# Designs tried in a protein design chat: VHH binders against q8rxe9. Part 22

Target 1, 356 residues: q8rxe9
Amino acid sequence: SVATDDTSPSVKKRVVSGVQPTGSVHLGNYLGAIKNWVALQDTYETLFIIVDHHAITLPYDTRQLGKATTDTAALYLACGIDVSKASVFVQSHVPAHVELMWLLCSSTPIGWLQKMIQFKEKSRKEGVENASVGLFTYPDLMTADILLYQSDFVPVGEDQKQHIELAREIAQRVNHLYGGKKWKKLGGRGGSLFKIPEPLIPQAGARVMSLTDGLSKMSKSAPSDQSRINLLDSKDLIVDKIKRCKTDSFAGLEFDNAERPECNNLLSIYQIVSGKKKEEVMEECKDMSWGTFKPLLADALIEHLSPIQARYQEIIAEPEYLDKILSEGADRAEELGAVTMRNMYQAMGYYQRRRY

## First folded at step 4 (VHH)

Design w15 (framework vhh_3k1k_2)
Fold by ESMFold2-Fast, scan of step 4:
Structure w15 (fold): chain B 356 residues (1-356), chain A 123 residues (1-123)
Amino acid sequence: as target 1 above (356 residues)
Amino acid sequence: QVQLVESGGALVQPGGSLRLSCAASGFTFSSYSMRWYRQAPGKEREWVAGISSSGGDTSYEDSVKGRFTISRDDARNTVYLQMNSLKPEDTAVYYCAAGTSDEYWSAYSEDYWGQGTQVTVSS
């Protein structure tokens, strides 16, 4: 196991999590993931990474990346990320992420990356004739994001578990190749270079389905913005999206009818954002028409999202404050990662630069 | 209502073959990638095989590569795992799972799991 520095500012177990800088977060991400991540701040030492290097692995708009990065940071802060409890920073502001990724790539068999089924699906969705090396090797960068900080746990859903399994195998391989007696002979500590991270599967978050297909999960990759509620959607846009969402011709409203997936989805969203129990929603809504229910759902969504939107606008109105927060987070991340990088370079036999 | 129902688990002799099926309902099956996992007593659940939503890409854990084949039949909303040259160490409960996420770092829960089917490889 990796030795802990006695001067460490925290003795809590460490959790590392990342988020893509899309500038937009939908209701599914919020209810299914972010709320759980916010709760982890009370129990763990948490590092929150805005993974802007991921955004360049597929076609993107160079005019939007910087704004999307800061918008995403502000939105997660508005959702409850507390910088007094957590470190928030931008992946590209800490060069050690890509430095470690390159070292890990040199130890990762090509066959291990070929097992990553999500890479194949993403390449096909974009119609990419020849996928980039960056897209193919991104799992090594995600592994570097985790291992750089000696993470104990990584909060992921089951569909991301394959990435954590890869990170564990890479850590074990690097420990075998460069750790132990070999590292000791080079003047190092010996033992393991990396702690083996474990997935932290949060208590199941709310399942939120598409507004245009009750059988598909709400997703930012869906081509129609009508399929999702974004946290920053205006009141008028929320009302319009709910008015236009797919419904059925049945009388009344009910949960758990397999022939009515849209009905189940919309009632579930109402239940969650209203804070009501399922039985209360069933009794309230059983005899409603869609014309009666849709305004009720829209109002509940507006009431729930308004405080988040207000906090977001407050943060965005002070860009120097946000920049200072992200800079301070990056400084802390660099200090934590520097130990890991020095150990890696030493164990791999590099001649390290002396700074005078 | 989403359901994944595994079947085909049985007691087989070493070197034998077995085909597992997972019948899916309550979601747009053709839009989801499908995966098989297994869990032996006292061990963590491990990934075994995966197939993309199009069926054009498959992936396997190294210990089963060349012995197991994953396939899907979208007309029947079913994913299969053909297991050949079975070994005692393949003994586990096998689970079917559905996912659509192409997002890295997602803590977004995957809700679509089956109850599992027991495979025992013993003489």
Scores: ipSAE 0.017, ipTM 0.484, lowest interface PAE 5.9, mean pLDDT 84

Design w16 (framework vhh_3k1k_2)
Fold by ESMFold2-Fast, scan of step 4:
Structure w16 (fold): chain B 356 residues (1-356), chain A 123 residues (1-123)
Amino acid sequence: as target 1 above (356 residues)
Amino acid sequence: QVQLVESGGALVQPGGSLRLSCAASGFTFSSYSMRWYRQAPGKEREWVAGISSSGGDTSYEDSVKGRFTISRDDARNTVYLQMNSLKPEDTAVYYCAAGTDEYWSGYDSFDYWGQGTQVTVSS
């Protein structure tokens, strides 16, 4: 007898995300994004790219880039990125990113890039008289980061959708120009060269606001380090920052009062790092003074961040381990990217080099 | 509590004009780029126009270039979309959004959305 097989085998979809090599991660990035990315690795084939080529499009410190790259990798691993489930690698370790970007630039009308406002604002903010070609073509590099790996989804917020729409338009244009019968005639399989990526809007992460302004998001670019909790902040520094954070003069503590944005922010942070439900936090904290609550919040932060800090120190203490995992991630990325590059060169009619 | 409240949607004749407004509250408006999106029945939400946090840079979808103008008034926490030479294909619910313009920002790309305002262009 013959067994009846499923007619619809499950296929794991691919998610690609870039992370900027800042060398530091604050609580906002951790609770708002990284925790969601960690969860994605259970459902999707995930690739996390440390985008060091993007870091050079504006003025930067050449003495810090390498350290920022490895520190960022170690922090993401410490936060729960699992190299047995996900690939983590450095963009510059896979030359195909820039190679594909160059090919995509030839298919991207200048007008498509001109509608991206990011390059002009970044250039002015850094005091640069004219945007560099690198900054102007940044969206083509981001498109290459995505399309090189035949990504199904890219985790972005709605305001980032324009970046993904550009990637979709470029993919569609390349498929039209070089795919189909033309590619088949050149010995290819025909059809599409690229999957058209979709934005993946994850379930809402925690909104973490500034410790000095409950109406501003916690940010790495804020002038005052007192405005944020960094994942590697010492116990004493966490206590000091929470002690000095902005509060109000209202009695008791509560969520969802528009007149109390700092209260809502600090309670939300406590809820998430303590693992408690909102209702539990409401009942526990409703009658607390700030003098009672601030030490409670600091203790909860310290308890939550201590395992992450311990893991980070373990990773940093073994630089050969970090180097090996980034190298292995790059090897896997190179294998995936080589397929896409072979197909692109074939479909575009290039004379391909023979390897002897 | 963060809010974006759109207004100004109406029924207009082809060739007509409308000015949409989006009033923002509950966040530091001047720190965010502002965008307008639209969604017609049976279609995906599409980007229409954007303005940088400084107000110095604007960008537009090709189909609306020369017809629509985005502007902002940071003193009033308001972004505007001036729509001229309206066409039946401009019929959609128009949404205001606030966010950052950072590529690969993850958390920094978190956005705020309004409820939308209906624009109908019909004779």
Scores: ipSAE 0.090, ipTM 0.484, lowest interface PAE 4.6, mean pLDDT 84

Design w2 (framework vhh_3k1k_2)
Fold by ESMFold2-Fast, scan of step 4:
Structure w2 (fold): chain B 356 residues (1-356), chain A 123 residues (1-123)
Amino acid sequence: as target 1 above (356 residues)
Amino acid sequence: QVQLVESGGALVQPGGSLRLSCAASGFTFSSYSMRWYRQAPGKEREWVAGISSSGGDTSYEDSVKGRFTISRDDARNTVYLQMNSLKPEDTAVYYCAAGTSDEYWSGWSEDYWGQGTQVTVSS
């Protein structure tokens, strides 16, 4: 194990998580990621950032961004993020994110950013000459999101692990360039400016597959909304989507038959949302027809999602409450980030503005 | 039922070559970006190479750039790592991983990991 870090030795280890303001969350995101993030707040000091600056790096609808931001925040709270244990805030409400990003950009070799797979993939779609500077430099913004708060861990998917490695290299470079004896000579404490963050790869969670293709992961990028259950889908829509979902012609239901990926997927969803053990589900469902099972699955989904939907409606019905929560989260984030920013400006030799 | 199975690890002499394979099953392979990682005894697991889901975009850790080549065969649901000019410091267990790029900065992409394959470069 890693020893306690000098930047935060007496407090819980800190986890920073970012989420794009999509305004919609499907069952796969919920069971595969959000439930794990909710659990992290019991073990770690947790910061959840709604990353609206990242949302503008590709074409977006200016009429929807604000609503998507508040909808996403409300949905995460409804899923179990507890503001007494965690800070939830909007990236653009804390200017230090962009401020630190600019300082980090000035210390990041262009070749490091050119290696990022996401930029190559996205710039190919837009045309490399037409890709925005924001898209090219967003890994520095992600690095700022992490380093601003002296994060110990960042929960990331594998396609984002390269960004955590970049964040580690940037932190090490800045520590070398500006920390140590150089910082001490400027009146600072010396030592490292940044804790080196580590990726947190969660234990294998629930894997939810498409309702129209049991071999494809459930995804919001899929063209058909019939392929997914969204957390805010109405009872009637859930019933209809499950009624129309892809099934097979086999008698009975079973797990772990490679020829029956839809069967395995739908039984796995039922198991998780019902809270039953795998053996209980097998005994209950082994002799069921699809006509019997589909209503059972729909009912279990409705029962599981109803408390989340009720909490979401409660939160969005009180916009002042949500605004206060996000504002208080931003205040907490600003206090944490201000320490890092003062240290950075001091170590870099800036003349800092004073207010009287 | 989602599985990543690595193969091709062996004992080789310095300067030798190896091709690692990772066979994927239980998911739509063409929709996933694929990565290779390695972990040497007493060291942390490190990223080695990556290949995108939507094209031939590849990226490499600096110490292997020019020596290693990642590629994929979507018809066979397989990702490869061609390792040339092997050095003793390349000795490690090599892991295959799969992820999606549905979101930029979230843990929304759930990673699948293989069990690893041992590569030993004799000194």
Scores: ipSAE 0.012, ipTM 0.411, lowest interface PAE 8.2, mean pLDDT 83

Design w3 (framework vhh_3k1k_2)
Fold by ESMFold2-Fast, scan of step 4:
Structure w3 (fold): chain B 356 residues (1-356), chain A 123 residues (1-123)
Amino acid sequence: as target 1 above (356 residues)
Amino acid sequence: QVQLVESGGALVQPGGSLRLSCAASGFTFSSYSMRWYRQAPGKEREWVAGISSSGGDTSYEDSVKGRFTISRDDARNTVYLQMNSLKPEDTAVYYCAAGTSDEYWSGFSEDYWGQGTQVTVSS
């Protein structure tokens, strides 16, 4: 066993990722985010957190939260997250998240949080005075989600770096205030209390566009469900959505024609879900009509999504299995978090409870 | 194909006003939230203002609240930043950005960026 991380240069780097329990995933999120996270399991020690405490910072349905949490967990497992390689757990099952968040709040200037709230445009707003304390302080909770586990990397898109910048600044501030010589004087090891997390930017990947507009990214927030393929869409619904999707009047099919954004999008989806190389798709599809191609695309989508849907149904049908998986993930998370919490309380000078 | 082109940057005296414009092409402008960012020499890029795809919701960084106003004209595929009561600390290159929010964690990602327009507030 290793006494400290400083003596173990061969230990895998750690990645932490959070997901809100929505209970649904569309093709764009699957290909752009979840598929990348599944691949990370082979290289990194991975922790996937279902952030149910974040879900309550805005209006929500108390009758749906529990189901959305388990549905989201089941979808992640169905998409290829392997519990022998990764930990999957529910944020509220590990109280240390909220405990660390409270300690970090004491070191976070109000001005840092004001910037984060104003940036969140998707949230319904009644004005600053009517926003909940939870909504105001959730960036500290997100920081706790990352720092509790001494995360090396957090997977984010190129333009989401600022979401990690707050966590980095808070970690640096806490290390300055409580680490180093001060921690040694209290009997601690000294040095940094937290690793400074870095964004892990996924390699250039698939951007999936709307089925109703090839110039708009596929989105959960789009008003029409016809604009997206959801992972749990039935075979008949997939066929119908592809049949009705927007196309053009050009002869044949091709990639990278700026005048044909729908063509590029639909061919790109076919390439990814079929596992074929771009050159193979070009040769196969170049002379096809939309009437020939649309059934081909629908069949490829159904073939790709059917194993995911089957696995999802198997998991949901066995609630005790899912509960055990989430409980075991929480146990592993608690073991990691307990070290961080003991160090924080020691460095901050708290009288620590003894258990007999 | 996708392009965001900023304009309106200039040298202005403290207390002055400027209106920045960002003309968008190559994507369905009305489906995207629009943001303005700025970057001063030797500093990191910071968010300034945002407007939702519907135009019904706007947000501002505290240092510009009450002085700056973001608006959009979907018929012209243009987003605007009206800057009043300009201060020397507002000196920066201003960037237009377009994005959608599909993140599982709170926030949004910028899909497209402009090249920037220089604003200098000096006597």
Scores: ipSAE 0.015, ipTM 0.436, lowest interface PAE 6.7, mean pLDDT 83

Design w4 (framework vhh_3k1k_2)
Fold by ESMFold2-Fast, scan of step 4:
Structure w4 (fold): chain B 356 residues (1-356), chain A 123 residues (1-123)
Amino acid sequence: as target 1 above (356 residues)
Amino acid sequence: QVQLVESGGALVQPGGSLRLSCAASGFTFSSYSMRWYRQAPGKEREWVAGISSSGGDTSYEDSVKGRFTISRDDARNTVYLQMNSLKPEDTAVYYCAAGTSDEFWSGYSEDYWGQGTQVTVSS
């Protein structure tokens, strides 16, 4: 339960990442994000939060949330999250997240939240008149998720870099208002209450586009399930989706032809799931017809996803194992968060409860 | 091949106006939110403005609010930044960026950047 020591040469920097409890993951999310999160475990101390409090800010099914939470946890473990290297836990199992969020809300000017473009996009979809206070203030909850653990880095895409910049400004504001000599006068150590987090922007990404439109990103929000490969799709469904995917009438196959976005997408998927280099794929596939290539791609997808699916089924068949993993993660998170909460209450001048 | 190509950067006098353009190719432009950033020498890259995929929602950094207007033309795959009442402190390289996300907190985002266009506000 040691406080953050970022000057120690043997201590890894900490990263915090959140994941929505949807119970489903498509190939784009897997190749573009989850594989990056898995790789971060080798370099950083990693905390992966299943953000069930964020999941309730938009309409959801109360009968599905619990199952979606455990299904999502099992799927991420199946994708390679290693509990010996990383902590995985459910946001609602650590009450300090919402407790810190409330304190941060009290220090966040309304105008800072009004600038958040992602809120405007989400609220437009639901109708602005029906948007919840929770949806408006979720950036403060995301900030609490990060600052509670004294995170060094947060892996985010560009759409969420603005949220990390908000988290930085909130941390700086709270440090200014409550830290330093003011905190020392109240019996604290002084200095900063929060480490200022940095965004960890993905450098190179596995590019996965829609199976029905090579110019659109593969997305769970697309109306047609034919547009995506889900990690848990059956072998027959993968074969059928690839057979039906959009192609062109050009001879042979090639990368980087702007007139052939579907060709580039499907070859890129094949390259990544086969583990081959781009040059190897170019030589192998240059003279193929779509009739030859589509079965090859489907087989490569099945070979790549099969171990993930097998591990997922193994984990969900052992609900006590999964519960133990999530509970242990929550215990560690709670211990780390308790330090931050004690410091916050002290620095903010609260009369703290004595327990006898 | 995704490309974002900024243009319109120039030398202008204080109080002047300038319109920046960012031409996008290689992705379905209408499905992406677009943003403008700027970076002055020796300073961190600063977010300036954003526009939703639908074009119905815009957002601005406080220092440019009321002076700058972001807009998009999906028929031309172009995002614009109309800059009015320019000040010397607006001098920077301006970058456009495209992004999208399926979740509130997700590492899955197609973050594309242009190479930038220089805006200099001086007499």
Scores: ipSAE 0.051, ipTM 0.497, lowest interface PAE 5.6, mean pLDDT 84

Design w5 (framework vhh_3k1k_2)
Fold by ESMFold2-Fast, scan of step 4:
Structure w5 (fold): chain B 356 residues (1-356), chain A 123 residues (1-123)
Amino acid sequence: as target 1 above (356 residues)
Amino acid sequence: QVQLVESGGALVQPGGSLRLSCAASGFTFSSYSMRWYRQAPGKEREWVAGISSSGGDTSYEDSVKGRFTISRDDARNTVYLQMNSLKPEDTAVYYCAAGTSDESWSGYSEDYWGQGTQVTVSS
């Protein structure tokens, strides 16, 4: 046939991201991470995991976990996660995560986990000897979250790159132990059981600094809520926080003066949430006092966050809709993970349950 | 403005020693964990060593363990990498990076990077 098209469609590479159910997201999370994740939906096959199993590795409130899970899901959807382009689901709704974790734990030397700096930092107050097995082994769970879906890329910051290197080492070890000719002898395809994931180097995101210290990043771990703008902060609270934020005594406003970190931070926030170019902000604000600028910044924040807050309220007002979305996401994730689990059980020589 | 400035890179003979420094400015250094990475031509950037914000915890890539030591001086806003028993395979551009360790694996994290310093190990 003269109309034959031999061009195969390009297979999208897969990206997996996980977020702990905290129920709160601040402006720094939104501009620094979530906006980048939203953009990935157009280029990659994206899976977004609400990692409730990770949330229990340290002390937590059993009365809040379920609500924090649904609140976090609703907020990420409100920020632009599109379920027609991405899979959004709860980790505990897909048992394969813990099944794969157990198999991976059996192939992970204790010494590999002992060198994880994040574990050492999280366990230092209680003493390493008294930390839970869950906290000690959660890097294997994170590895399972990634490898279960044959992820090409994982968007992570530098504090998580050690975890990605561990995931790569575990994947390589399992491929060596169980893949290749050994897997073929058991009736499998041979080759690698796992694709080796790569960290996705994020394009330099917006650096949002603390409202009380322009030299510290905005963080949920900061003791004072005055240091951050949360996406769900009321209009009155946004106005109050901006009114009380740290400023300097210099005349006028400017970017890129190392002696004025708060000024640079607040102008940068204004630039981003207003959608204006840096040159436009410089011209508009150069001669402003803080008394003039602070209301302008608060108004811009309110205008930017209002659509997100409205969408969030719509989603949480229909809990059955949210439940349906999360359930459908889990179904898709389970289907994808089933291939990996079948291959692992076969390669490891397990007697697999037959379905009747 | 956040700046990380690496220094100390040089040409050194196999078996030699070298100390890299990374001077930090523009952020509250004592609140950040610090890490060293390296990248050889045609290879991916790899993690080498890390030190917690408190300085109480350190970690190393297996190929450098026992040979390299990471340390920090918060009074000087500087992180160091002491490299001993250098091998030709250690030849790379070395980068320092600042991040936080209080966020989850896909949470908000800072990827502050220096511009790198070249270490060449050859005769």
Scores: ipSAE 0.022, ipTM 0.468, lowest interface PAE 6.4, mean pLDDT 84

Design w6 (framework vhh_3k1k_2)
Fold by ESMFold2-Fast, scan of step 4:
Structure w6 (fold): chain B 356 residues (1-356), chain A 121 residues (1-121)
Amino acid sequence: as target 1 above (356 residues)
Amino acid sequence: QVQLVESGGALVQPGGSLRLSCAASGFTFSSYSMRWYRQAPGKEREWVAGISSSGGDTSYEDSVKGRFTISRDDARNTVYLQMNSLKPEDTAVYYCAAGDEYWSGYSEDYWGQGTQVTVSS
């Protein structure tokens, strides 16, 4: 069970996800999160937002932002996001995100933003008096990303639950201030302006560990590139990284031995990328040496990643196709968000521009 | 290399007090915010408390505000959760966590193994 709200099977619940424009994806991100998020598009109406406005709240390279945005989009499409089932678009291509953020900022007490731990962490790096207004108010932008689309659910890691709670509190406050009979008296339908979003119950994703330390999660911030497999790593690089990865001196291979974290990690990777069941992998690999297993794992990784890499190269080789996809996604997002914006402006008593 | 080890979980009577500890190793502890989460059987994991990397800011879930206090000792790479006026509803496995990622499906979270707190007469 994923929903606390009951709904008709013929009406899909909506899920909104934001993705940082990093331009790169490693195996841990792919197997642990992206693969599961791709599966959501079969059950939910999904919107995947490349959040380039969020990317500028901390120091960034102006020469790389555009490329990182398109590279990230291409990687997510290559990983299985299907534009016939899901909308993919760039945040800055839909001005309503910033418009709604401004309206929400006017109803968000400063104290609510100050309680966000992440603002305090980031302002420590830059100094409180040197931190940007954008960094301080970015939780209102995150809230706008969600509420603009009347999202039912937001898939979150546990450390992101505080952001969803803020979004819920802001939605409740705006509904109280501007909804109900007050909105009806201004010619609106009344009731709530915003659906209150819920965090999506996390699916059991693969927890991929470092190739150089089985007790550490695979991470983009790890100092050694040898600790991770990037989705776009060449065949030779994959082979070299697996050849050099940390192993133990035990005989045979097995899952779930707490004294063998590297063994469990590497077998788990093999299981997932090969598409085999755990029992099949156990039987196949139980008597293998590392010298036998490492080439097998490298081959399985290459076989799994090659179609993704081929699709990525295909997409980036046709920049007009990618632009068209992102533009169509933005059109769909703008259409959905326009309803919310019209309702907000009406409920807040704005004089709305009429088209003649 | 990276480890978070929780301790201090016990069976206590309603109204009692308990202090949880989380010892961190393998990363630059002073650079990370630290958080406590809890999970009761059949329920989702919920955020309980957080403390900034500087220790100057703390945050709490509404149901524990005024009863729980989070603190850190960077010299010992340890984060603490002081729990007062415990209620049966506080019964859960308590987890320590470090690091965050705002808007991606892969969080740079380090998690401990958890410590069981049972509040019962």
Scores: ipSAE 0.005, ipTM 0.232, lowest interface PAE 11.2, mean pLDDT 82

Design w7 (framework vhh_3k1k_2)
Fold by ESMFold2-Fast, scan of step 4:
Formats: C-alpha cells, structure tokens, sequence
Structure w7 (fold): chain B 356 residues (1-356), chain A 122 residues (1-122)
C-alpha cells in the first residue's frame, strides 16, 4: 500500500467494513462474519459503516429504513462491537461518502461497472430499463466507503473479489490522473491521493448451512424463515425450528460424512455455540438419536443467544444512547474523511468556498 | 466435502482453442455464481469471466471479450470456459471459484479449485 500523509496518524492498520441495514441478522451472518469482525477490533483500527444508501438502490419500505438502521446498529453492538475500540456510524450521516462517490464516478469507465455481476443479476430482476443509476453506480459508492478513510484492508474471502479489485483500480487511476507532480503544482503535497486497499483474510469464520438444505448456506433470501435461526428468534421459535429441521435416518451422529450434510451442519452449529472442541462433540453425540440431540442443540442456541438478545433490548430501550454513539462515530468518520476530501478537491483543481 | 476440480489445461499453439471444465461437489451448485481467474508466474491473480447463478448473465475481462465464453451445466454441476483464438499472453494457471455477488457480504469465503495449467506456445 502507498501511504497518503494527509490522513490522521494511526498506530494500527485500518479496516473498513460495511453492514446492510436489514434489521435482522441470522446465525450464519453472526458465526461466519460478525464474530470475526468483533475480533478484528483488537488488532486493527476498525470502521463499521451501516450502508443505508445501499438499501435504497432496490425497492424498499420508507417506513422501515430508519428502524432497520438503528436495529442493525444495536444488534452489532450486542454482538460485541465496542465503540471504545471501533467506530460505528451510518453512511448517510457522513455526506463525504456521496461527494467522493460522485468524483470517483467521473473517473470510472462505464465498462468497469458493466463487468459487475451483481448489477446484471439485480437489473434482471427489476428489468434493465427500470434499474436505477444508483444500482449501476453502487460499486463506486462502495469504493468511496473504502477510499474515503485511507483503508489498509477490507475483509474478504481467500482472494480479492470483483468489488475490491475495482476499488484498487479506481484508486490507482485517480492517483495517476490527479496525484504526483500535478497535485504539487496546485500547492498540494504531491504523491498518492489514496492508499491502495488490500484484502484482509481473517481467520475463517464458521460456515453455517440452511436448516432445510445442508448443501445451501443459511441465507436471509431463502423463502422460508424455518431455514434459518435469527439472532432475535424467541426461545419457543428456536425450539420449533430445530424440531422441524431436516435430518436423516442414520444411527448416531458424525461429522464429515458427505452423505449427511444436515448432520454435519447441526453438529457444527452445536460445537460453535457450546464452545466445545470438535473431539468433545464427537464423543458426546456419536450415539445420540435426533430426538435426543435436537433439544440439546436448541438449548445450546438459546443459552448462546440469550446474552446477545438481552444486550440488544438494553440498547433499544435507550434510543438516546444509541443516537449518541452513532453521532460520535459519524463525527470521527467526518474528521477522517474531511482530510481526504480537501486533498481530492485541491488535486482536481476546484475553487474552494471560504467560510467567514 | 466441498471441491472444485478444474480440467482441460494443455499446451496449444497460438490461434488454437481449448475448453476448460470445473466440476463442483459438496454444495448447491445452482445457487452460486461461478468465476474463472488466471495467474501467470510472477503476476497477480486476474479475474477472467463470471456467470450468474441463473446462467442468464455473463461478464468478461476486456482482453478476453469475444474470444472466451463462460457457460454452466447445472445438471452436471460443471462450469466451462471455452477459449478461442488463444494468444501467448493467455498462458497461466486457470482457477475456478464459486462465490457471492453481494457487496459488503462479509468474508464468507469463495470455494477455489487447485487450478489447471494453460500454455500457449509454438
């Protein structure tokens, strides 16, 4: 990465991650991603952005967006995000995201955005003639979310995804077009305007599969709510969902049998939420029937999720507290982003407004 | 267990054609978008082509557009890359990957194959 000296100094490398304001988080999101994001805050300077501008790129309910935003923030805090170690804020509370996105759009060839499979799939569902400019240009907004804060890393899988590679290419292009000697000539420091972000490959999260199909990942998009455990599911609902989940007719329980994907999934969930080692779970459960195991799994889930649910209710019961922490996070983000925006406008040759 | 197994890599003369296959097992193939990447010695891994989970949408890197075609056969859990008018610069190890198209999806990892070597030389 190339450092840009204009950002606020940080002892730690910086990680930026976006979270969608769904108001709902299922077990797969929690065990597969959120638990690892919580761990990242101990090693990195972390920024968690609730991306409410993303939520409006497809049809949505205007009565739910604000509540989904605050519910999502409260849920991530309940999962262990610590505002003394990390910044949590709402994307729309920092106008610089959209300002930078617009500037980046002016430097992004249309062909780069047309390559994004996400746009093609989403526009097919809406009809390409009815797809919004916002949906088409969202990758530039995601790039702005990353580059605004001079991010060192973005959490991804094993290798770079299309979206992080696009962010890298845009950063390189803007640095070439506006940085260096050209920026120095305008009274700037010169050099690069943006660090080139790198993928961060944290410790692999748990892979949680559907309760109705052990070969499909647990997903919010699945038609049946019975296919997933949501973090805020009631005790009775957890018991019912586990009682109804798909199983097999084999005797005993075991990991790593390709013929038994549901068995592997349910044992893996039990292992993680109970905190036991794989060997301990194997010994405990090897001779169990489904009738014995399902109540055990449900109890372990209820025990694990209970503290999260209690913390969520505490936060939601104090809306002024939540508003204050989101406002403070936005203030921190605005301070960091202001440096980047000043440098961009200067390097691009804009006439700056004076405040008297 | 999840596996992606590439095949079809070979030595071919410039202007030749080659078809790569990637056989998937251990996950619901029809629910995933599929991608092909390539990596030449001493260079970074490069995205080559992608196909949506429905198969209705495809995307290509500019240097291969018009020469390469990605397709899928969900009945066989296989994704293909048809490579025409091959050039020496196409020489690389080609990797198959299954992944999410969701922006800000977290780090639910892509499944990756071990790769298949394509060499374009006289």
Amino acid sequence: as target 1 above (356 residues)
Amino acid sequence: QVQLVESGGALVQPGGSLRLSCAASGFTFSSYSMRWYRQAPGKEREWVAGISSSGGDTSYEDSVKGRFTISRDDARNTVYLQMNSLKPEDTAVYYCAAGSDEYWSGYSEDYWGQGTQVTVSS
Scores: ipSAE 0.013, ipTM 0.441, lowest interface PAE 7.7, mean pLDDT 84

